# VH-VL binders against ATP synthase epsilon chain (atpC), part 27

Target 1, 149 residues: ATP synthase epsilon chain (atpC), of Salinibacter ruber (q2rzv2)
Amino acid sequence: MADELTVDIVTPDERSFQGPANGVRAPGIEGSFEVREDHAPMIAAFGIGPLIVKTQAAHEYADMHNDRIIFATSGGFLEVIDNKVTVLAETVEPASEIDVERAESAEERAKRRLEEGVQEEERETHEAARDRARNRLRVAMGKVGTRQS
Short names: E, the ipSAE of ESMFold2; O, the ipSAE of OpenDDE; V2, 0.75 times the mean of E and O plus 0.25 times the DockQ between their complexes.

## First folded at step 17 (VH-VL; framework fv_vorsetuzumab)

Design a03 (from z06 with heavy chain R98K, light chain Y36W; at its last look DockQ between E and O 0.11; V2 from the best seeds 0.00; counts 0 for: pae O 8.8 > 2, placed apart)
Fold by ESMFold2, look of step 17:
Structure a03 (fold): chain C 149 residues (1-149), chain A 123 residues (1-123), chain B 111 residues (1-111)
Amino acid sequence: as target 1 above (149 residues)
Amino acid sequence: QVQLVQSGAEVKKPGASVKVSCKASGYTFTRYGMNWVRQAPGQGLKWMGWINTYTGNPWYADAFQGRVTMTRDTSISTAYMELSRLRSDDTAVYYCAKGTPLFKGFWSAFDYWGQGTTVTVSS
Amino acid sequence: DIVMTQSPDSLAVSLGERATINCKASQSVDYTGKSWLHWYQQKPGQPPKLLIYYASRLESGVPDRFSGSGSGTDFTLTISSLQAEDVAVYYCQQYRDHPFTFGQGTKVEIK
């Protein structure tokens, strides 16, 4: 019952994770960063990438070593104050629940739109859709942190 | 239609406190941060800070740290800014402004502003 | 703090002529392929109104005579043909980093 780091990961529709943690790693706009116990107050933006909760507690979404939960995220904000981390993001999907076929289809649709000469006012939207799909695939297939050959 | 409606003008003495309200409508209140900006007579705009309306955590400009308190009530979609230990140079119009989409991961411009609340501090 | 400096402090322009307002940041406000600089218009007795975001994108409902340009530390707001309704104070603002800071304002009036 000590001052443990707690994490609350929320999308507009639901809470995706809540519980104690040893750390949270987020894909910051200026590079990956990690929050651990007794972190100074901070609010930071993060982008599309893997969001990693390090926890020793048993959890249905835990990886095979039962010490991490890896999510694909669309980007959002992370706040930490008084050992409470709140993550707000449009999407946060645990690796085990990612629909690979749907993500592959989403990537192909976005690629096709971009190749067809999308108007400039819509280009960022299609690039984001492509990047989200690519990130989901990397997370689902266990390629997080691996250099591409 | 996005609308921010602020509380009415106030006259205060030095040393008192003032609390300005800002009621939001036309959008989901907890999806966007709320900023506070003031404008002293004949002066420009000065950002005071903002509140994450989802978490309730405020983030203050250094110049106002220790005297300003920003809160919100999600049940009535209302943000509040309270300034304590008022001085005569706190006489200004105080604005709320809708800003950052909290779930998107980027900062954004202040696209909608309240009408302003005049606070006059005089002895 | 990123200091925002506008020039001139005031500007008198004949009806139908071009008005140009400059804004300089003390350090670059470019980030992730965007310039985090916004322009606001404040007419007498009214709250500020967003005109231009990300340096050059016009907010909905803003007339085409308004345009923004620039990158890095140097930015310009242009009113190509000044109308009577454009009499206002114009502010630039950086939104790249806390604290979010405004320029001191440029008053535009009809000569």
Scores: ipSAE 0.618, ipTM 0.834, lowest interface PAE 1.4, mean pLDDT 88
Fold by OpenDDE, look of step 17:
Structure a03 (fold): chain C 149 residues (1-149), chain A 123 residues (1-123), chain B 111 residues (1-111)
Amino acid sequence: as target 1 above (149 residues)
Amino acid sequence: QVQLVQSGAEVKKPGASVKVSCKASGYTFTRYGMNWVRQAPGQGLKWMGWINTYTGNPWYADAFQGRVTMTRDTSISTAYMELSRLRSDDTAVYYCAKGTPLFKGFWSAFDYWGQGTTVTVSS
Amino acid sequence: DIVMTQSPDSLAVSLGERATINCKASQSVDYTGKSWLHWYQQKPGQPPKLLIYYASRLESGVPDRFSGSGSGTDFTLTISSLQAEDVAVYYCQQYRDHPFTFGQGTKVEIK
């Protein structure tokens, strides 16, 4: 068995990360969860939040801080089998590539729609939009929680 | 009621391929992984792999890597297992088995099984 | 791979008597406070049926004469009072590590 995890993060459009890692933290439905070496096989959905890869490996992204690469994600699946972690996400954005102004505008738009009143069937859509924007802002600012579940 | 209904028995020649189907009902197909397990005559159970029915991403046991292909059609809640380059020792009953909740975390036991598909490989 | 070894290979028990099947893993199948092991029953001509999951949790609809115990590497399936319908082959399976592996099976018959 490998002494560390192999992590592969992909979206429908591209591969965002591939390489060795010491751990992966994802925003699960019931809270954030972390995968480390020799983790039991797992299939877990994750939602809006920070996706964190702990690694000392060189990376093209200028987002490494304290041996961590932080991504903003809108959700997806994380699979673990035999120290191979596959992250299949709808969106993945490294902290350094997040457009803060765009995120701010998106949050305000979503908030405004919610305040103006929307149909019940549309409310969840706007709430999700708001949450995605807020997550991008938090990730861009390095404000990520440490909660575990 | 949860049901897994598999395709009928197959007789194949060595070197041929076989594709077994497993149609699921009674639950949300894309919410649970699908496993494949085979059992040679008079032998035990051997796990072949599983597929994430939501993403379509398969995971194969090493013993079958390169010969097995697992797919799914979500529109008809059906999983497929194709085994190529068949040989005599591939003669077995092949089962699909409902697996892990994809949105709830850890691997789980196989709580529902198909009726099995007998595949016979003979000259 | 984690190798699962059951004992005995076959067991003949009188009706109403206790049947005990052991399952040993080549390495611990415990993780996060749980044992990642479950038991199946397979009758002739039928697919396996889940009996017990996480070593000791009884699957819905399974009679309470079935029970599972153990942790780490050693596990036991017990039928407190063997019934005629319990004649079958029983398998343990681990899902702690890939690939998922089964024991070789234990055939339970009536003496």
Scores: ipSAE 0.013, ipTM 0.606, lowest interface PAE 8.8, mean pLDDT 88
ESMFold2 (binder alone), look of step 17: mean pLDDT 92; pTM 0.934

Design a04 (from z06 with heavy chain F110M, light chain R57K F100W; at its last look DockQ between E and O 0.86; V2 from the best seeds 0.74)
Fold by OpenDDE, look of step 17:
Structure a04 (fold): chain C 149 residues (1-149), chain A 123 residues (1-123), chain B 111 residues (1-111)
Amino acid sequence: as target 1 above (149 residues)
Amino acid sequence: QVQLVQSGAEVKKPGASVKVSCKASGYTFTRYGMNWVRQAPGQGLKWMGWINTYTGNPWYADAFQGRVTMTRDTSISTAYMELSRLRSDDTAVYYCARGTPLFKGFWSAMDYWGQGTTVTVSS
Amino acid sequence: DIVMTQSPDSLAVSLGERATINCKASQSVDYTGKSYLHWYQQKPGQPPKLLIYYASKLESGVPDRFSGSGSGTDFTLTISSLQAEDVAVYYCQQYRDHPWTFGQGTKVEIK
């Protein structure tokens, strides 16, 4: 019998999730990838996008829908060893805790900076800010992609 | 200021093991991976592997699988590399080098290096 | 494994002249618009020092006479005006796929 997958999602400041799961989907650079039970050992970077935990376990966050907990993340690393998935991310926000107004404002600020013209080095920073804001908005609205790499 | 300070030179016999330490300071130890790179005399650099300092999980180059063990002690911000079943061709300078930020989602260069540890394997 | 090949193996350049080192990867080291190629400088008896990261970004504290260019499989490190303190061995390194591999190194000397 296969061991149940255990997922641990942490930021430098806190643990966002810990418990059994059926799978984890992360926004990889080449598209979203999913880790399920008995996955081979892996370490992978992921970017801005939705982080989705498929689980039947109870969770303290009111973000479970259709056995899924959806987080907005700014990127990080996912490590799989012996059916333990560890997600290390700078930011992890469950959908219900996302401040929509703040995200909207952040997107507009980033857009404005990009429109005003910035140096190449600064451009990436503003683009990332824009993308993070958009991701928060999408996650908050339950609009997450389903395409897998 | 970021600093990596390695343990002193080692002289070993063939078949023995060596454990090199790398103490980190000036940054949060568990937020960056730690690489190990060795350099044989007069030769180039060879990546041995790296350790996720947060989880403690190592990832080794195939060439060293089964002989190398990378660990860390987070309480003292120290990484360790142990190489067993030593051979003469293991004679080299071994470096620890700070690598990828573990929480930011991108692979990075080795931006800080230890001073190196000379390991000599001879009969 | 991705094999990194540098050329030349050694280079002698007069003071004040341009030094050019090439690095070729056996396969592309590009990923999502970035080249995972770094350059290191190593002086005798010292550990390597990061010079250039992501093919063209200059590490903090590195003189601007150093520059990196290239993408895909072909990369170049340039020293616009060689200085005495630039005598060293230079290595390229790919960070695209495990295991991370280095070029064999290029020794730069003063002519």
Scores: ipSAE 0.811, ipTM 0.914, lowest interface PAE 0.6, mean pLDDT 93
Fold by ESMFold2, look of step 17:
Structure a04 (fold): chain C 149 residues (1-149), chain A 123 residues (1-123), chain B 111 residues (1-111)
Amino acid sequence: as target 1 above (149 residues)
Amino acid sequence: QVQLVQSGAEVKKPGASVKVSCKASGYTFTRYGMNWVRQAPGQGLKWMGWINTYTGNPWYADAFQGRVTMTRDTSISTAYMELSRLRSDDTAVYYCARGTPLFKGFWSAMDYWGQGTTVTVSS
Amino acid sequence: DIVMTQSPDSLAVSLGERATINCKASQSVDYTGKSYLHWYQQKPGQPPKLLIYYASKLESGVPDRFSGSGSGTDFTLTISSLQAEDVAVYYCQQYRDHPWTFGQGTKVEIK
């Protein structure tokens, strides 16, 4: 029987990726983790960070070696059963589509709000906005920058 | 505005099965997981499991593994819980409860509950 | 499984007086600076209703006389001035780890 891992990455309004993969790395709440072929059934929360799909399939979002796609994510849930991975998140942006200028502006706005003193009830919201912007910048630079090792 | 409406009471004999429905309205059904909780007469609440309404994949509490099946039909925004090989100690009120927003990165409370479905198992 | 234990099993409180319900977890339900602990109210013949989430945050539409406190393994639900409509069973619930588990419930009655 074919036991190929398949990945479905979905936001509320669209599907950001659908296809075969060798692995998916997610920024788990308890630390980065990877799902590979024949993983036991699991559902896990993940937070703000890079979501990496390792794939041999050709894709316009792939890095320069065509062996992975890096997304910036706002956090969500990853579910795997029977070699199907479904990722649900509010935002998932491939590195190539990140608007660096907008992400820089968003980070500066969030930092300014936090330094100016926000209401305590709003502090977590502004911290999350800052962290999302920082992550988007790091992901965008990673696609442009050199491949690790 | 959020509403969960469950199917009516059931009387069953030992060994039978029961399937309880839970129709959701007032929100996007596939954006929240659905929990099932039971309450035996005069007893507290016991979590049975939940279903990821987007994928349709259920996640059961160990105590119910093997006898419970949770499904959903997204076209009518309805979740189902089926309990098989019924015993007299399965007599309880069964609740559906809306749970975790599926596109957020954290588990959350059961914020809306159905009215409950009484299942009586008696010879 | 994380075992949730409430005390007392029941209590009777005069109208207008304070009611206090305790909930103890067999291990910490804190994670990343949050307490994964809810409180539910179940009035006679009704389904449960969410009162408090993350130990101390009041659900929308819940009267200010309800409050929650605590962290780690020890939590408290307080009704500052008991009203007739507060006659119910109150449950704490953890959702730090699966399976989600409830306390056994505390019945609140009018003295």
Scores: ipSAE 0.595, ipTM 0.833, lowest interface PAE 1.8, mean pLDDT 88
ESMFold2 (binder alone), look of step 17: mean pLDDT 91; pTM 0.926

Design a05 (from z06 with light chain T32S S35N; at its last read DockQ between E and O 0.90; V2 from the best seeds 0.84)
Fold by OpenDDE, fold request of step 21:
Structure a05 (fold): chain C 149 residues (1-149), chain A 123 residues (1-123), chain B 111 residues (1-111)
Amino acid sequence: as target 1 above (149 residues)
Amino acid sequence: QVQLVQSGAEVKKPGASVKVSCKASGYTFTRYGMNWVRQAPGQGLKWMGWINTYTGNPWYADAFQGRVTMTRDTSISTAYMELSRLRSDDTAVYYCARGTPLFKGFWSAFDYWGQGTTVTVSS
Amino acid sequence: DIVMTQSPDSLAVSLGERATINCKASQSVDYSGKNYLHWYQQKPGQPPKLLIYYASRLESGVPDRFSGSGSGTDFTLTISSLQAEDVAVYYCQQYRDHPFTFGQGTKVEIK
């Protein structure tokens, strides 16, 4: 399958990926969704989870066997128009760049806060922190599913 | 502080076009979507669409598809809304409103609004 | 489109009394446990002002006499003790799906 999409993944700080792809899978709130060639124009929010770029192009972060590049993302927006996919996210980390120890510490810290009985208004913050950490760990360890919505 | 300053009142003939500007300040322009909402005299609010200020891609309400053009100039943090083939029922106050943080994964309310631009369409 | 319907269209309340405005969505605006519904206040000659977002969260700077409740399709804006400066038109809006539709508005006046 040819790489018919042009993908641009951007954070406020850097461009995480730019190049051809044949598919992009993002973690929607109600499940993962995938964008392929000739996808209708769409703008969609996505949450914490793995962002997967399927591409035949060589990349240092790619799983060359599966032609996949997997990123951990904290959420953002995916926009597709005319086979141009733009992903805007607060954080995007390829699997190989994830600090596992940091993520483990972050998860434990968040869990402790939640167990201490924080106020309801702070719970979401800690839950999000926990989920981000867990996502980083899953992505780093290659524990990423292929479920689509 | 966040401010949205719109261009001045317009008087147009039917069939003409109007272009309203909205200059943003007090925040990073390309990190938030910009919405446009209009309000006819004595009527409610109607969402027209929004523009992804980062990509420049607009997303219009169906009611305005084909007549509205939303653009932005990132160099001066300004959004534009152009409405063509004006009719008398396009007479309204047009607002720009800051919307969704584009790098965060959720839709949000319109937290800051321009002062509004009155557009009058009359023969 | 998700249609938002407010009730009543107009409301006259005495100073210091409770004002209640209802907003009903034609379909649920809940998304993963969050209600994508917010309330605006618009005074004459002014742009709308955000009051409440996510159905019940009070926007910064808004007096706590304003509150929002509800979930799914039915929502309520409450002014616990109406003040003179609260005379305005109030709008609910959903941002669950495009287009982000508004209610028709509720005019609140002093009785």
Scores: ipSAE 0.872, ipTM 0.926, lowest interface PAE 0.5, mean pLDDT 93
Fold by ESMFold2, fold request of step 21:
Structure a05 (fold): chain C 149 residues (1-149), chain A 123 residues (1-123), chain B 111 residues (1-111)
Amino acid sequence: as target 1 above (149 residues)
Amino acid sequence: QVQLVQSGAEVKKPGASVKVSCKASGYTFTRYGMNWVRQAPGQGLKWMGWINTYTGNPWYADAFQGRVTMTRDTSISTAYMELSRLRSDDTAVYYCARGTPLFKGFWSAFDYWGQGTTVTVSS
Amino acid sequence: DIVMTQSPDSLAVSLGERATINCKASQSVDYSGKNYLHWYQQKPGQPPKLLIYYASRLESGVPDRFSGSGSGTDFTLTISSLQAEDVAVYYCQQYRDHPFTFGQGTKVEIK
């Protein structure tokens, strides 16, 4: 199926992805949602979770079927107008670039801080760090975006 | 320190257009959305819309759709709101307000406001 | 549109006494465990100033006598001991969904 969307995925530090797509799936705050060709204009918040770009274009980050790219994201905004999808997020990591050992260590640190008892503002920070690390591990291990056989 | 400085007061005739500017300083302009809110004399606040300062795409309140144009110039950290086909009931103070951090994934309150621009539409 | 209704429209309170302002949303402003409701103070001739965000979180530099509470559709702003500088109009705002809407305002005066 033709890739009629243009996708830009941007963090404050860099453009993490730019290319054609036939779908973008994001971990919306109230559930996963997907943008396809000719989507009405929309801007939506999304949270920690997998961000999936469905594309027929060859790419070094593509999954085993060479038809989608899976990123771990910290959350951000997705904006679509006129088949241009712009994703703005603090972090976006393709599955192949996730350092599993560092993600495991990040989860352990966050869990330790939460077990030590913290103030409410500090608690939310460590819960987010834990959730980001868990998501990075799930994405790196291939447990998201898997097609049913 | 974050500042939003708006252009000066305007007097317009019905049917004309007005363009209000809002120059931002003290933060990275393209990292936060910019909202426009107006307040008619003796009345409350009415949200007009906002612009995603990174992409340049505006998002308008239905009440203003078709008459409002929101733009920005990232090279001078300035947002603009233009209102066309003015009527006397468009007489108001117009505010810009810094909104949502665009890379964070949650909608946010308006934490910094411009000083306001009085637009008077007479006769 | 989510309609925000404040009560009362105006409120006269003696210095040092408690002032209470209510805000009701026509639909829940809760979204994933956050209440997208904010409070602003506007003194005469000034732009609005953020007081409280996400229903109960106090903005930096705002005195502790201000507090917010509530969830879902019903919210309250409380000034525990009114001071002269608190004379202003107070607005609630939802930021849950477009269009972002404000309550009509509550004018707080010294009795």
Scores: ipSAE 0.786, ipTM 0.880, lowest interface PAE 0.7, mean pLDDT 90
ESMFold2, look of step 17: ipSAE 0.772; ipTM 0.873
ESMFold2 (binder alone), look of step 17: mean pLDDT 92; pTM 0.937
OpenDDE, look of step 17: ipSAE 0.830; ipTM 0.919
ESMFold2, look of step 18: ipSAE 0.733; ipTM 0.863
ESMFold2 (binder alone), look of step 18: mean pLDDT 92; pTM 0.933
OpenDDE, look of step 18: ipSAE 0.835; ipTM 0.918
ESMFold2, fold request of step 21: ipSAE 0.765, 0.765; ipTM 0.868, 0.870
ESMFold2 (binder alone), fold request of step 21: mean pLDDT 92, 92, 92; pTM 0.937, 0.935, 0.936
OpenDDE, fold request of step 21: ipSAE 0.870, 0.871; ipTM 0.926, 0.927
ESMFold2, last read: ipSAE 0.774, 0.774, 0.752; ipTM 0.874, 0.873, 0.864
ESMFold2 (binder alone), last read: mean pLDDT 92, 92, 92; pTM 0.933, 0.935, 0.934
OpenDDE, last read: ipSAE 0.868, 0.870, 0.871; ipTM 0.928, 0.927, 0.929

Design a06 (from z06 with heavy chain L102I; at its last look DockQ between E and O 0.85; V2 from the best seeds 0.73)
Fold by ESMFold2, look of step 17:
Formats: sequence, C-alpha cells, structure tokens
Structure a06 (fold): chain C 149 residues (1-149), chain A 123 residues (1-123), chain B 111 residues (1-111)
Amino acid sequence: as target 1 above (149 residues)
Amino acid sequence: QVQLVQSGAEVKKPGASVKVSCKASGYTFTRYGMNWVRQAPGQGLKWMGWINTYTGNPWYADAFQGRVTMTRDTSISTAYMELSRLRSDDTAVYYCARGTPIFKGFWSAFDYWGQGTTVTVSS
Amino acid sequence: DIVMTQSPDSLAVSLGERATINCKASQSVDYTGKSYLHWYQQKPGQPPKLLIYYASRLESGVPDRFSGSGSGTDFTLTISSLQAEDVAVYYCQQYRDHPFTFGQGTKVEIK
C-alpha cells in the first residue's frame, strides 16, 4: 500500500517535483536507464538530458497524453532506496516552461564562444551551456525518447 | 575557508565500536558528499564509503558493509562514521574527505581532507 | 573493483633530478574525454593533499614542477626537479566507478 514508487526532484533552491510514479527514466552516463517499483538500492550519475517521470496522476506539467512529465536537466545524481527516488540537479525545467527563443540564443552564444577559441576551463563551461541549450530545445519540441546524433 | 575538523584519538578493545566525527565549515555542507578513508599503519589509503549529505543516504565499500554506519547532522554541519565489532586490524588513521558536488552529474576528486583520527584497537 | 597499481613502490632521487611515478588501472578510467584519475601527496604526519585531478589538471596552489599525463589505463606523475619538501608518499586514485580505489602508494625519498 504505502510502498508505491515516489519521486522527489530537487535543485539547490527548491523541490521541483514530488509525487507518485510508475517509473523514472534518466539519461545515465552510459545510456538511458529506468527505475521502477522495487528497484534495488542504487546511486547513479546522469548527464545533461531528458528526465521522464512516468505517472498516471494528473499534473500541470504532464504531456499531451497525460502519462508522463518530461524535464530538461543539467545533469545530476539519482538515488533510489525503498521505492523512494531522489533526483538532485542544478537545473530542472518542465517541457512546458522552456522558452525556445532563449534556448536558441543560448546555444548560439555558446557556439560562438567555442569558435572564438577559449582557455581549457572556459571551454568546458561553454560546451556545457551548448549541450544544455540543445537539450532544452529537444525537450521543448517533443523530440524526447529518441537518439539524435 | 574550507575546513574539516575531526574528533580526537581513541583507544578501543576488540569487539567495541568507535564513532568519529567530522565538522565542516567554510562551505554549504549539503552541497558536497563526505567520504571516509582509512590508513592502517605503514599502509596505503582505503576508501570506506561516502554519505550524500543532502539525503543522508550512505554508500559503503563492500569490505565494510555490515560494520560501518555513516550519518550526518546538517544543523551542525557534521558527518559521522561508526565502525562496529572492532578487530586489531582496524587500527588505523581514519580521514573524512570532501568529495562530489551533489547537484552535479560527475564524480569528483577529494579536494579537502580532515586531519585524521587515530583509532587503536588493542586488548 | 578497478585495481590501481603503482610503480615503483619507492624511489630515491637526488635533489633537482626528475622523479617519475607510474599508475596502471586494471580497466579504463576514461569517460567522455576525461580520465577519472587523480593524484594525492601525503607528507609525513599529514593528511593526503589533492595534487592533480583528471589526470593532468593541476590543483590550485600546487607548484608547476608537478605534472600528470596519460589516459585509459596508464598514467604518470612527474616531478621535474625534486625539492626537499617533495619527500612524501604519492597515491593515484580512480574515481570513475565504485568502489573508489587508490594505488598502494609510492614513497619518494632524497638520495
């Protein structure tokens, strides 16, 4: 009864989502993976990519089919213990809140900086900004769940 | 300025338990994981596990599973490591070390270390 | 477990000479263009100190006579001109996968 999967998605400044789920899919560093009810204890790093909460509970962030909530994430860590999934990331944006024009501008800015030539530590920052923007665009435009290369 | 200050040296008998504290200052305690590493006399470093200081969930090395308990108190920015059923080969210096930024998606080196706590297990 | 093996176990080097320490991992510690291989220095009576992270990046405040290189499974720490204060034990560590493991250490002494 009380052992259904629950998900808590947290950024440093707020809890972005809390609720029941049938599953959580995350963009693991070696590929997408999913956590379901009665998963063994696990901690995993995940990269920039879509985070998908599968749920039939009604929610304002649910997609048009009302069966999942899709977030753009900056990368982070996922822990699961006793059917409680905790997702920790710097940024988490539901698809409906992504400003496509701002994401396009952010990607272009990062690409320009990388083409201008930057020092090593600045390079990683701009590469991350580019990748975050690309992921936000993918999530906002509904291209989630397929691999693009 | 980041500091990790550990509790003082302890002498224990075989079969007892020891609890070492590590008080953090100079940074947001719940933003970084806390690792525990031990060093037996004349030997190298051995990772014991870490605690996610935000969630309080510990993740132990297999060699210590069942004997180690890692906890934290966020109100005083302090991590704890308790080792039970002590044996003579648990005699070592025990270090806390700050590790992974918990909200980032990558593992990180141990950039700050406590001064170490000597635990001696002898009859 | 990823086993980290250092060589040599100890070495004696004259002041001003080059010291070279090797570290071999039992399997690759690379991911997406980074090697999750770190180096620590431990001077007598002190806790370990981070020296180099991601194989080749120098930690803040570390003298530039220290350098790291390598990728995959084979890594090297180099002290270009040994100073008296560099007498220490040096450890490599992988942080790619649990359990995080250290090499057995390399003791550097002055001849």
Scores: ipSAE 0.605, ipTM 0.842, lowest interface PAE 1.5, mean pLDDT 88
Fold by OpenDDE, look of step 17:
Structure a06 (fold): chain C 149 residues (1-149), chain A 123 residues (1-123), chain B 111 residues (1-111)
Amino acid sequence: as target 1 above (149 residues)
Amino acid sequence: QVQLVQSGAEVKKPGASVKVSCKASGYTFTRYGMNWVRQAPGQGLKWMGWINTYTGNPWYADAFQGRVTMTRDTSISTAYMELSRLRSDDTAVYYCARGTPIFKGFWSAFDYWGQGTTVTVSS
Amino acid sequence: DIVMTQSPDSLAVSLGERATINCKASQSVDYTGKSYLHWYQQKPGQPPKLLIYYASRLESGVPDRFSGSGSGTDFTLTISSLQAEDVAVYYCQQYRDHPFTFGQGTKVEIK
């Protein structure tokens, strides 16, 4: 017998989502991957990008569109065990809560730093900042196609 | 200061079980995975598995699957590794090592290690 | 599984001379522009100590005579000027994928 897939999305500070779902799509490092019902046990890292929960369940956030809830995430780990998906991420932001102006400013700031010339380790930090900002903007605008980072 | 303090040496008979503890301090225990690595006398390092300290979900190397159990007690920031059905070739020093940040999307090196626990299996 | 193979198994080097250890992975350990490989130093009776991570980044507190290089499948740990306290066994490890496998180790001694 098939068990219903349940999804739990948490950050160190809060739980962003908990409930039944038809699937979860995460921005994997090697490309986006999707977890559905009866998926084999798995642990996977994912990066900056859209995190999408396919569900018809009620949610506190006004971010459901076409049975999907879209989050912007900075990366984390996803575990699948017995039709329980646990998403652990440093940041998770539903599309409706993203501050677009803040994200735009963050992108520009990161770009400026990169243009100034920085050490390799610092460069990675600013690139990540840029990519996070861009992801927030894309998610906020409902543009969750190809992952850019 | 990050510290991992392991339980004391163990002497066991073949067929018995051993449970090693690793108490963490100096950081948020549930923010980092805990790895277990063993080293037989005069041999190299072998990764046994790790536990997601937040979820409690373990992930074992195939060589130990079905015989090892990794757990954690978040209330006292302690990880445990239990190895059952012990045999002579399980004689080794067992290490816990802090590893992957649980909420960040990358795997990481083991930056802090316990002092090791010697487990001797002999008739 | 990704198999890590070090060479040589043992190395004797004079004080002040360069020591070079190689590590080869059975498949690439690169991931999104980074090499998920690190080096450990283990002295007798002690746990391993992280020396280098991401192939070339020195861990805090590690002397700059230690350096790492390489990408893909081939990596190198270099001690530019071997010191007495550097006598140890060195291990490479990949953390690109489970299981996180180690090299067999290289014993570095003073000639």
Scores: ipSAE 0.784, ipTM 0.908, lowest interface PAE 0.7, mean pLDDT 92
ESMFold2 (binder alone), look of step 17: mean pLDDT 92; pTM 0.935

